VHH binders against o75319. Designs and how they scored, part 114

Target 1, 181 residues: o75319
Amino acid sequence: GNHIPERWKDYLPVGQRMPGTRFIAFKVPLQKSFEKKLAPEECFSPLDLFNKIREQNEELGLIIDLTYTQRYYKPEDLPETVPYLKIFTVGHQVPDDETIFKFKHAVNGFLKENKDNDKLIGVHCTHGLNRTGYLICRYLIDVEGVRPDDAIELFNRCRGHCLERQNYIEDLQNGPIRKNW

## First folded at step 7 (VHH)

Design o6 (framework vhh_6fv0_2)
Fold by ESMFold2-Fast, scan of step 7:
Structure o6 (fold): chain B 181 residues (1-181), chain A 120 residues (1-120)
Amino acid sequence: as target 1 above (181 residues)
Amino acid sequence: QVQLQESGGGLVQPGGSLRLSCAASGFTFSNYAMYWVRQAPEKGLEWVSTISGSGRSTYYKDSVKGRFTVSRDNAKNTLYLQMNSLKPEDAAQYYCAKPLYYGFTSYDYRGQGTQVTVSS
């Protein structure tokens, strides 16, 4: 149905661009049918997402949707000029190596094709925190060579919320670098 | 062609142990998270355990935590499930499953399964 995701209202809609990167993280936008369950100041539609990013003087070039559902909004609710990529990820579990590879491939492809602009890669799961933060940090650690604690700190600061899942944090800090991709 | 072949099932008494194995071929085994799922007669497919491609992350259904241990040997393309302290409720056909690329819990690729019976 059109039930608001648990704890969705507890999170800031959109973080800030992560300096030195093309990443910006946000919580899942909710289509018009959800607005009946929200106060005006709580609404965060696909249109609201693009307005908030424009207010930061940024522009989206790609959206990567990590949710395991399509009930919250449709790709058709997004501007036709912004590519949309769905990577189905289950919450609570650390994303598997094939999911990590898919994410890295999408990011690298976007960066290669957008060398002449400064458009952002928008990444979201339900809350824009755990799955989102894990995959962004995993990319920074494995591909960009950022130290794990620095990647996590950067994400937490820019998202405005700290990664919550200990298994995700533990994998980032002490797990293997996935360089075989 | 993706092929998965389970083995190691059998009849055990309550409190007994079994080790299940799954031989995988037709894909780069280390690239994929793998699952153990089970199905009792006339019931739906139930997720039991997940192991990441590297083997470092493991997850379990609440009712099997502390009793079951999933592991893998990527050099041998083999997945394992060590089952201890087996209960009658664990009796089922056990399947090894490979996910679709980003359909993490689809269980589309399964072997023939191996039967686990818990009875005295």
Scores: ipSAE 0.000, ipTM 0.112, lowest interface PAE 16.9, mean pLDDT 85

Design o7 (framework vhh_etentamig_d1)
Fold by ESMFold2-Fast, scan of step 7:
Structure o7 (fold): chain B 181 residues (1-181), chain A 120 residues (1-120)
Amino acid sequence: as target 1 above (181 residues)
Amino acid sequence: EVQLLESGGGLVQPGGSLRLSCAASGFTFSNYAMSWVRQAPGKGPEWVSGISGSGRSTYYADSVKGRFTISRDNSKNTLYLQMNSLRAEDTAVYYCAKRYYPYLGTFDYRGQGTLVTVSS
């Protein structure tokens, strides 16, 4: 279908690079078939994503798509030079340990293979906020040793919107550290 | 459309050799890293080897280092895997893959595969 996701227009398309990291967060791009339901200034296609990141003098090296759907855009809509990883996540519960492990493994591998460049890891769910913010913050806390409140504040500032789901925030602040294996 | 066609598989005795080929079309072959990925019966996919677009950099799984050699001929849009000192545990369907990232466990495209059976 070509229905715009609920509240999608309420969020900034792309955040800023999170300083000291390789992360940048954004809302789901919508392929051209959705544009008939959008004003020109509301459009955010895969092409628009790359244009906005270039405008920030940044370059994407990996996209991690956390949506539980394939209807918004296709990997084929992305430049062939940018790898795409799909991790299916549901929007209501804290991501399970398997999902957290997959995310961490992908990030660690990207960083190892891209140590000689400054390309970014782009992460998105539908709004680029709750699942996206949770997994980025979980990585910073568990792998980088960032204090939970500092990770959340950094994400909120750079995304331009605050994490909304209380169960995600509580897990980040008080939940157990998930160790990599 | 991207197309990858593997060939060269077959039955071989332990200690034997095989050379696999992958004919690529539908993209600018020299611009992309290529990989060989295998899948043994009843098991998940295992990355075997990778090569940069230029062919200058090659990478191997620990299980095949010193026995397998990956190479490419960009003028012919063809990827190769020379397999020496084959072992029973090398038995698998071998897939040619475009942009396989071991750390993601994923690839853009893969071919139909070619079966390699190592048996005495």
Scores: ipSAE 0.000, ipTM 0.269, lowest interface PAE 10.3, mean pLDDT 88

Design o8 (framework vhh_etentamig_d1)
Fold by ESMFold2-Fast, scan of step 7:
Structure o8 (fold): chain B 181 residues (1-181), chain A 120 residues (1-120)
Amino acid sequence: as target 1 above (181 residues)
Amino acid sequence: EVQLLESGGGLVQPGGSLRLSCAASGFTFSNYAMSWVRQAPGKGPEWVSGISGSGRSTYYADSVKGRFTISRDNSKNTLYLQMNSLRAEDTAVYYCAKYWPLLYGRFDYRGQGTLVTVSS
């Protein structure tokens, strides 16, 4: 259905670019069919996403959608010039190694292909917080060698909300580095 | 070989100003976000400010917001930090770094630093 995801209104639509990275995190955009259930100031469509990123003087080069559903918006709702990648992830569970490796591969490929520009990798799940924050932080820790607490602090500050799931935080702080290359 | 060379540090009195520079080489400067990181004697590193590769987005630690301004000139591969209203607490060695939040614990791309002393 067209019901708004639980707690979706509790979160800022878009965070700030994470300094030192190409990442920006946001909550899931909602296509036009959801707008009848939202006040004008609550609307956050795919168009609104791109407008808000332009307001920050940034440009998206890739969107990675981590939701386990396709009901919120369709890739065709995005500009055809911006690549869209779907990685189906289940909430509550720490993403499995295959999911982590898919995310790392996508990020590495984007950075290689976009070394001559400053375009951003936009990452979202439903709230743009737990799955999103986990995978971004996991990339920073495993690939870039960032200390776990520094990665988490950077994400929390830039997203404007703190990671909420203790199992995700514990895995980032104390879990093994996932090596696939 | 990635090289970063900081300059512009010195002795100033409280309330004074300094402008720091960092000359970068060995990588495509405009493709990387850059940061200023400082380390006071006997303390760990503290992130001060960051700027996107294009220069369009800037970020500051709460302790320096409103007093410091980060900027860059991509045509000259140079990063700047304009420091105003300096306080004794700003005394530190200032380092130029790419991806400081990503390089905490990995200081391979951190420069040699420039000392700023704020004292009367």
Scores: ipSAE 0.000, ipTM 0.173, lowest interface PAE 13.0, mean pLDDT 85

Design o9 (framework vhh_etentamig_d1)
Fold by ESMFold2-Fast, scan of step 7:
Structure o9 (fold): chain B 181 residues (1-181), chain A 120 residues (1-120)
Amino acid sequence: as target 1 above (181 residues)
Amino acid sequence: EVQLLESGGGLVQPGGSLRLSCAASGFTFSNYAMSWVRQAPGKGPEWVSGISGSGRSTYYADSVKGRFTISRDNSKNTLYLQMNSLRAEDTAVYYCARKYPLFSYGMDVRGQGTLVTVSS
């Protein structure tokens, strides 16, 4: 249906680019049919996403959608020039190794193809927080060698909200490194 | 005690070059991404460049791409910024930082800064 995801309004639509990286995190955009349940200042459509990114003097080169649903917006609602990747990721559970591998592969491929520009990898789940923050931080820790506490703090500051799921935080801090190839 | 000590700033003519250094102590340097942030007179802070803990990934603000190169030597706990083709608008105090953004959400660790003046 057209019901607004629980607590969706509680979160900032778009964070800042995570400096030193190509990542920017945001909550799920909602297609026009959801706007009947939203005040004008609460609307966050795919168009609103691109406008907010442009206002930061940034440009998206890839969107990675981690939601386990296709009801919020369609890839066709995005500009044709921006690739869209769906990685179906179950909420509440720490993402499995296959999901982590798919995410790392997509990021590495984007960076190799975009070494001559500064375009961003936009990552979102429903709230742009737990699944999104986990996978971005997991990439920074495993691939970039960032200390877990630093990756988490950088994500939290740039997203404007702290990771909420304790099992995600514990895995990032104390879990095994899923080795980069 | 975590410390970052910048050096290498000075007066240079337009078109010239400078290399900034940042000596880090009190933490495992290779475990942290590092950045350079600058603040020009009468302006807000600007992130300039970033480098991953391993040194394999580097990132630059559009204003410095092609002119500046960030690098690190983890065996010496030192961060570098090679600045080429300097312009008057590059005049600023340059800060070495362990975490960023430094000025939007508060600071983790920042050095005392080193002044770079580009003028004839």
Scores: ipSAE 0.000, ipTM 0.148, lowest interface PAE 15.0, mean pLDDT 85

Design y1 (framework vhh_6fv0_2)
Fold by ESMFold2-Fast, scan of step 7:
Structure y1 (fold): chain B 181 residues (1-181), chain A 121 residues (1-121)
Amino acid sequence: as target 1 above (181 residues)
Amino acid sequence: QVQLQESGGGLVQPGGSLRLSCAASGFTFSSYEMYWVRQAPEKGLEWVSTISSSGSTIYYKDSVKGRFTVSRDNAKNTLYLQMNSLKPEDAAQYYCATYSYPWGEESFDYRGQGTQVTVSS
């Protein structure tokens, strides 16, 4: 099973940096074995990801992979200079507090260690939308004090696609702030 | 029809061991990544372990590393979880799982009915 994920072609490969943050969101890169099922203009490999980030005059300092699978690409497909973190996040349900805490801890650690540069935290799930958008917005709301609607609007605008899952949106707008201490 | 059947759960004392099995049928088991997930009473699903289709790449939840070992036997269509040094925090219903098709978001629509693990003296 090296089939292309459902609806993956419907989404832009990579969004824009979210202004005022170190976040950039994208859909999952697909390793070379998937390219036989894609037209040249549809390809989005790990190499393509880094090329597109460079085209925006940005540089990745960390990739957080929220997919619950390893089949799309391997960490070895990424440059050795860019740290990779896997946080297995179940689709469709709002991420649990442990997952939210792990994401916040990783982001805070990166920001503390990267005070002297402007490198970005790249975050993706399969489509770079629901799990990705939820965790980024949750961080902005809980840690940075951003208003929920502002966080969601910023993510939607920069990703180029709106969060689709109503349970995720409802939790961001009306759910409790997760204090992981 | 995809079917997953867990077994091997039970009651153990803290520090004890259990070996869980998952018998898979109705799909090409050797082509699918498999997962162990668990759910404690009144909590959501928690990921425990992932094993690639070939068995060569394995990941664990941080709290179970060094204590749990996942493995698979593709010839027998069976997934295993060896659990050692069990803690009260490990008490949960354990499920084996895989993703459903069409696959766009990993939601574990294909899960068995689970096997109960209780850790108490």
Scores: ipSAE 0.174, ipTM 0.583, lowest interface PAE 2.5, mean pLDDT 88

Design y10 (framework vhh_6fv0_2)
Fold by ESMFold2-Fast, scan of step 7:
Structure y10 (fold): chain B 181 residues (1-181), chain A 120 residues (1-120)
Amino acid sequence: as target 1 above (181 residues)
Amino acid sequence: QVQLQESGGGLVQPGGSLRLSCAASGFTFSSYEMYWVRQAPEKGLEWVSTISSSGSTIYYKDSVKGRFTVSRDNAKNTLYLQMNSLKPEDAAQYYCARDYYGDEWSFDYRGQGTQVTVSS
């Protein structure tokens, strides 16, 4: 099925770069087969993603896909010059430590390999909000030492939508820092 | 009514094998991506594997790659998980789940589960 994700149309396609970081968040792009269910102004294909990033005078260097599925688009729909990483996450559970460390490792590796450029790490789940916001904020808190409320506010402002899942917010504010294992 | 019924769990020693089955009814099984997910004591629900509606596209959690094999038989409405080289960290209640179209609810139905215990 070419069913549009529930509430997908409620969210802005792409946020703004988060100042002081290399992160940009967006909702899942939908391959051409979904366009039959969308008005022209609602379309957000992989090509549309790259056009919108370019319109902001930014460039993607990595996409991290946090969805549990590949039915929305395939890695082959992306430019071959942009690395793609799939980290499978189940909705509304706080990501486990293995997932958090995999995300951190991918971000750290990208930053080490991209010291001489200003390319962005694009992160998305289905809506580009809860799982996406959690992992980006978790990175900022645990690795960059950002205060939890500041990380959340920065993400919310730049994404254009506030984190919705209370368990994610509570874990970010009051949960343990994931430094080891 | 959608029903998912898991079976095949049990107690094995480290290095052992188990084959889990999930019998599906109440929907067109061949039209849905299916998952195996698990929940260990004191841990959240963990995704283990995904299989496409046709069975041709398969994904695994990194820690189970090379040890677990998911498959399906659409004629029998059955999903399988072959688990080899089982480790203590694989001990969990295992659930099969049906893909939910496009929400943070990554599945809309989950079975009652089958328990896998790994101990010497």
Scores: ipSAE 0.016, ipTM 0.297, lowest interface PAE 6.0, mean pLDDT 87

Design y11 (framework vhh_6fv0_2)
Fold by ESMFold2-Fast, scan of step 7:
Parts: structure tokens; sequence; C-alpha cells
Structure y11 (fold): chain B 181 residues (1-181), chain A 121 residues (1-121)
């Protein structure tokens, strides 16, 4: 199970904090067993993730892992001080309501427990783009009342890559607001 | 070629039990993470459970925790799902899946035909 995900090398490892929010998006970190298939400059381990976040003068308080696999890294590869939440989210299709509500619950819980600090919620799928961007934007639209196009633009700019899946974009722009949480 | 074949579905009353099996061939089963996913009529795919290649790390959908148990027999290339205390909302087509080489982790990259579970009096 040490195959590098398709196009993983094409994406920036970690985006910038989304201003006005506690979100930061990144692609999946790969544990040390993947490094034999990567050049030194291509490596992006859990340790590399935390180093890059620190380089931005930010600190992670929660990681939400949206990948539909546990092969990329283990929670034990993360610092014990950072909570880890796994939400198995299928690629290609718009996340279901249960997944959306679980994501919203985790974010709201983090924000309530972290009012006294400025720690970030790190969100990733495999590329840190489609599932990640969808759920972050869905939260901003449904909970924070952000206009869909503004949420998408903010995510795209801060991630450094634009949401690619048209069905995700269409649901964010024209789909129902999931207010029952 | 990767092949997955589910069996064990059927009709059961609420509170009943079923044991699903998935026979795998065409790949090194013991090296692959395996999944159970389900799809009810008019609904999208729902993740149910994941089991690591060794069987040591297991995750469940919140609504099935305590009722469902996933396991695997690497010597027999077989994945199992023991379903107890079945509820009407568990009625669905159940698929076993693996997609190690898919960058999007789409469960239909490698899945079987599925086995139908119906919960009704």
Amino acid sequence: as target 1 above (181 residues)
Amino acid sequence: QVQLQESGGGLVQPGGSLRLSCAASGFTFSSYEMYWVRQAPEKGLEWVSTISSSGSTIYYKDSVKGRFTVSRDNAKNTLYLQMNSLKPEDAAQYYCATYEYSGDEYPFDYRGQGTQVTVSS
C-alpha cells in the first residue's frame, strides 16, 4: 500500500490560513514508508506538515482527515497534543448529510473549546482540494452565512488551487443549505 | 484482474442478524485495506467499515458501532461483516471494496456486485 496517490505531487503541500476563520487546508501527509518513492524535495510527512505550519507562524489544534483510507499515515505519527478526527469521505460524490453534520459538529466543538487560543483546524483529503474545499465552504455557507462564491474564492486563493469537481461547485452554489445540525 | 464477490445478504426482521462475506481474488489481499460500503435505494454510497491489511485497525460508521463487526481471514482472502440488531435503516445493497491505487478513494474503482440486505417484517 506504498503507492503515491495520483497527482499528489501536483499540489502545494499546505495552503495559507483562511482569513476570518480557523481553517487551513493541506494535502495528505505521507508516512516515512512512502519516502523511498519520493525525492527529498517531494517529501511531505506529518513532521513536515507541522514544520510548514510553524513556518507560517500558525499552530494546529485539530486535524480532520477526510481520506477514505488509513494507509497514508497513522494518528500516532502526529504529535500527541493535536487531536485527530477521521471522517471517511468517499471521493467523486458530494458528501452526504451525515458527513456534513459530523464535520460541522467537530468544527463547532473545537471553536467552543479553543476560544482562549488562535489554534487552527487543519483539514485534508488526499489532495486537500475537492472534499476538503467542499466541507470547509459548506461550513462557511451554512453556519457562517458566507455567500457561496465568496467562500469558494477564499478557499481557492488560500489553498493555492481551485476546486476542480463541478458537482461539488454546483452543490455549493445552488444546492440546499444543510441547516438541520 | 481484481475481483470481489459478496454473499450472505437476505431478508431479516428488525433485531435480526446476518453475516456477509466477500471473496477476493486477483490481487495480494493481505496487502490491501478493505472496506464495506452500502447504498440504499435513491441514496448515495455510505461508508460502513474499514479494516487495515493486518486486521489490527478497524473503524465503523457511528450508527453501526456496537452492532456490526468487521473481520478478515488473509489465508482465505475473505472479508466478513457480522451484522447484529439490524434496523430498517440498515437495508441496502452492501459492497466490499478496495481502491489502493485510486487517488480519489472512490469505492467503485474495485468493488463487487454487492449483496442485498432487507430489513422488514
Scores: ipSAE 0.250, ipTM 0.624, lowest interface PAE 3.0, mean pLDDT 89

Design y12 (framework vhh_6fv0_2)
Fold by ESMFold2-Fast, scan of step 7:
Structure y12 (fold): chain B 181 residues (1-181), chain A 120 residues (1-120)
Amino acid sequence: as target 1 above (181 residues)
Amino acid sequence: QVQLQESGGGLVQPGGSLRLSCAASGFTFSSYEMYWVRQAPEKGLEWVSTISSSGSTIYYKDSVKGRFTVSRDNAKNTLYLQMNSLKPEDAAQYYCATEGYYPDESFDYRGQGTQVTVSS
């Protein structure tokens, strides 16, 4: 099967850079084989992603893909100059500690290696909302000491859509800080 | 109608081995990516492994790398998980899954599961 993800068309392709951070969130890009099922204005390929980032006068230095499938696009569809990291994350459930640690380690490593530039960390799941927003907010709360409500508000504003999963929001607001980095 | 049936679970001592099977029906198995996921007592679902439709591209959870091997037999519509050097933390209900029609927000098609217990 080559079906368009449910509700994928309902979301903005790319958010804005989150001020004070190196994060930008977006929905999953879809490779050429999906374009037969999309109107021209609905297409969002890997190439379209990089064009939209450039239109914001930004540059990607890392893509973190939180989906557990490779059906949507291949790493080979991305420019050779941009590292790609796959962190397989099941939807609907709050990510496990191993997944949270892996995300924090990847972000910290990128920031250490990119001190002398302003390149962004692009993060996506299927819609670029729930898993994406959870992990970005979890990083800001646990590593950068941001208040949970402030992290969530910043993500929602910059993504252009609000986190939808109540269990994710509950964990961010009231869950323990994960000291696993 | 998609149907997935797991088998092969059981009780094993730490360091032991088990081979899980998943019999698939109701869809063109050879055209779909397949997954193994597990749920330990009092924990949420954890992704374990992904195998491409052809079997050529495989991914594993970091904690099972080198110990678990996923494979598939498209002629028999069967998915396998060979588990070696089992640890107490591997004890869980194991499920096979596919998502051919839906986004990966959750496992849309999941079997009934097979239980793996690791006990001295």
Scores: ipSAE 0.238, ipTM 0.615, lowest interface PAE 4.7, mean pLDDT 88

Design y13 (framework vhh_6fv0_2)
Fold by ESMFold2-Fast, scan of step 7:
Structure y13 (fold): chain B 181 residues (1-181), chain A 120 residues (1-120)
Amino acid sequence: as target 1 above (181 residues)
Amino acid sequence: QVQLQESGGGLVQPGGSLRLSCAASGFTFSSYEMYWVRQAPEKGLEWVSTISSSGSTIYYKDSVKGRFTVSRDNAKNTLYLQMNSLKPEDAAQYYCATFPYSGDETFDYRGQGTQVTVSS
């Protein structure tokens, strides 16, 4: 179906760059077919995403899409110059090790290829909050050595919304480090 | 009234094959994207595959690519998962699911599941 995701309107479209990182988080953009169900001020298309990023004087170099559906927008709706990566994640569940490692590999690869620029890694799930925040924080904790509470606070502040799911927060604070073996 | 009923699970040896079926009723099956998800003991739900309403767009979890094939028969309101070269790590309860409304991408409509066991 072509239904607006539940609670999608409750979240800010895009957060701010997380200082000291290359990450920026946002909610899923919705293609033109959803516009008939939205007021003009509620629209957040792929074009709107890039306009809002530019308004912050930032530039996207990679989009990581954590949804398991294609119904919201197609890769073809994005500029050809920005790589797109789909990593499927189920809502409400802490991502499995395979998913975590895939996310880490994508981030590490981007950083190696983009050490001479300041382009951002844009990460989104449906709301750009729980799955998105979990994977970004997991990367910061496991790879960058950031303290869990600091990673979560940084994400919450920059996204403009706090991680909601207690199981995600619990795993970040007390769960095992996922080694990059 | 929306109902999803999985079948075809069983016990197989490593390297074996199983074909799972999902009979859908109570909704316009041909209009909905369909999913296979699984849950192993002590783990959460894991996405396995997505198939578009027309069947033209298909995605798989990396660890099952080349071994699993999803398909659908819209005339029969049936979803299938052909599983080949089964591994111990594939052992799980398998569910078919659909997701027309949920923003969290949880499986609002899910069957009771069918158990897949892989052992020597």
Scores: ipSAE 0.330, ipTM 0.672, lowest interface PAE 2.4, mean pLDDT 89

Design y14 (framework vhh_6fv0_2)
Fold by ESMFold2-Fast, scan of step 7:
Structure y14 (fold): chain B 181 residues (1-181), chain A 120 residues (1-120)
Amino acid sequence: as target 1 above (181 residues)
Amino acid sequence: QVQLQESGGGLVQPGGSLRLSCAASGFTFSSYEMYWVRQAPEKGLEWVSTISSSGSTIYYKDSVKGRFTVSRDNAKNTLYLQMNSLKPEDAAQYYCATEYPSDEYSLDYRGQGTQVTVSS
């Protein structure tokens, strides 16, 4: 399928680095085959992603792709120097513990390997909002000890859009901390 | 009308095997990525596997790697999931899904899925 994701044009391509963290969130980049359906100012390819990150004086060290499809772009469309991790995550559902722990382990591993630099972990789903915001906030709450409402507010401010899914928000505020298998 | 019809579920003992099928109609099957997802009682939906439109790129949930094999027959508009070495944790209702006409947020189930029970 070559259709543009619903509401994809409604969201800012890239947010800002979340202060005090290594996270930056963005919507899914779309490979060149989608550009025939987009005006030049609407294009957001993998190349455009890296250009926008550089314009913020930031550098990506890891991309975590939370979409459950591979139709939007290929890992080969990214610079070989930037690691890519795919975590297939179904939308609308709170991610399962396996998914949450995989995300946490990837983040912890990146931070351990990148102590001597300030490179960012780029996280995206389709809109860079619900699955993305959930997993980033879950990490901040469970690993960094951030209060749920503070994590959500920080994400919303830096992404430039508020988390929309009430089940995700409710789980972040009132759900259990995922510490064990 | 888009339709997805799952079959092949059943009761199997731990270590057993089942082959699930999904018959697709109402859209150009060969042009769309296909998915297997599952839902256990009182659990949310879990992604299990993805196969590209050509069948050349395949991904699996970590816990099923080496045990499950997804495949597709574009001439027959059919998706398959071969499940070997089944574990109690694999017991769930299994659904095939596509992004057409729904986007990836809301997997559109045309049938009731197929139930897999693993019991000794």
Scores: ipSAE 0.271, ipTM 0.657, lowest interface PAE 4.1, mean pLDDT 88

Design y2 (framework vhh_6fv0_2)
Fold by ESMFold2-Fast, scan of step 7:
Structure y2 (fold): chain B 181 residues (1-181), chain A 120 residues (1-120)
Amino acid sequence: as target 1 above (181 residues)
Amino acid sequence: QVQLQESGGGLVQPGGSLRLSCAASGFTFSSYEMYWVRQAPEKGLEWVSTISSSGSTIYYKDSVKGRFTVSRDNAKNTLYLQMNSLKPEDAAQYYCATEYYPDEYSFDYRGQGTQVTVSS
């Protein structure tokens, strides 16, 4: 199927850079084949993503795709200069420790390789909210020592939408620190 | 209505093999990506594998790569998971899923899955 993901239109395409970090969150871009089902103002292609990031005077250096489908867009639709990493995650469930480790490793590797620039790590799932917000906040809490409520507030404000999944919020606030990176 | 029926689970010794099947109905199977996910005792859902609608593009969880092989038969509306060199950590309830799910849908919308036990 070539159907638009449920509630995808309800979410702002791209958030703001999270101050003090290299993160920016957005909903999944949709390739050209989806555009006949969208009004012009609803379109959000890979090209639209890069245009919106540029309009904020920012530049992407890495995209981390947390969806586990290949149907939304192809890595070939992205500029050759921007690395793409796929981390397959299921919706509704708090990501497992292997997924958290892989995310932390990718972020740390990017930061080491990009000391001399200010490029951003773009993170998305389908809506750029629950899985995306969880993994970004988990990184800030576990690696950067940010207080859970501060991490969540920062993400919510910059994304323009609040984390919706109570199990994700509960794990961030009360769950153990994952030491695997 | 989308229906998915898993089968082929059972009890096997470490190093053994099992072949899981998923019979699909209620949608145009050949047009949809399919997935295998699992849930072990005391753990959440884990993604295991993805196969494109044509079968040409396949991905695996790192810990099962080289041991598991996913395939599909679009003429029979059936998805398969061949599991070799099974380890105790592979013991789980295995579910097949399609792109209508498991993105935004509850676990409860799936069937019962098929149980894989690795012991002795």
Scores: ipSAE 0.241, ipTM 0.617, lowest interface PAE 4.6, mean pLDDT 88

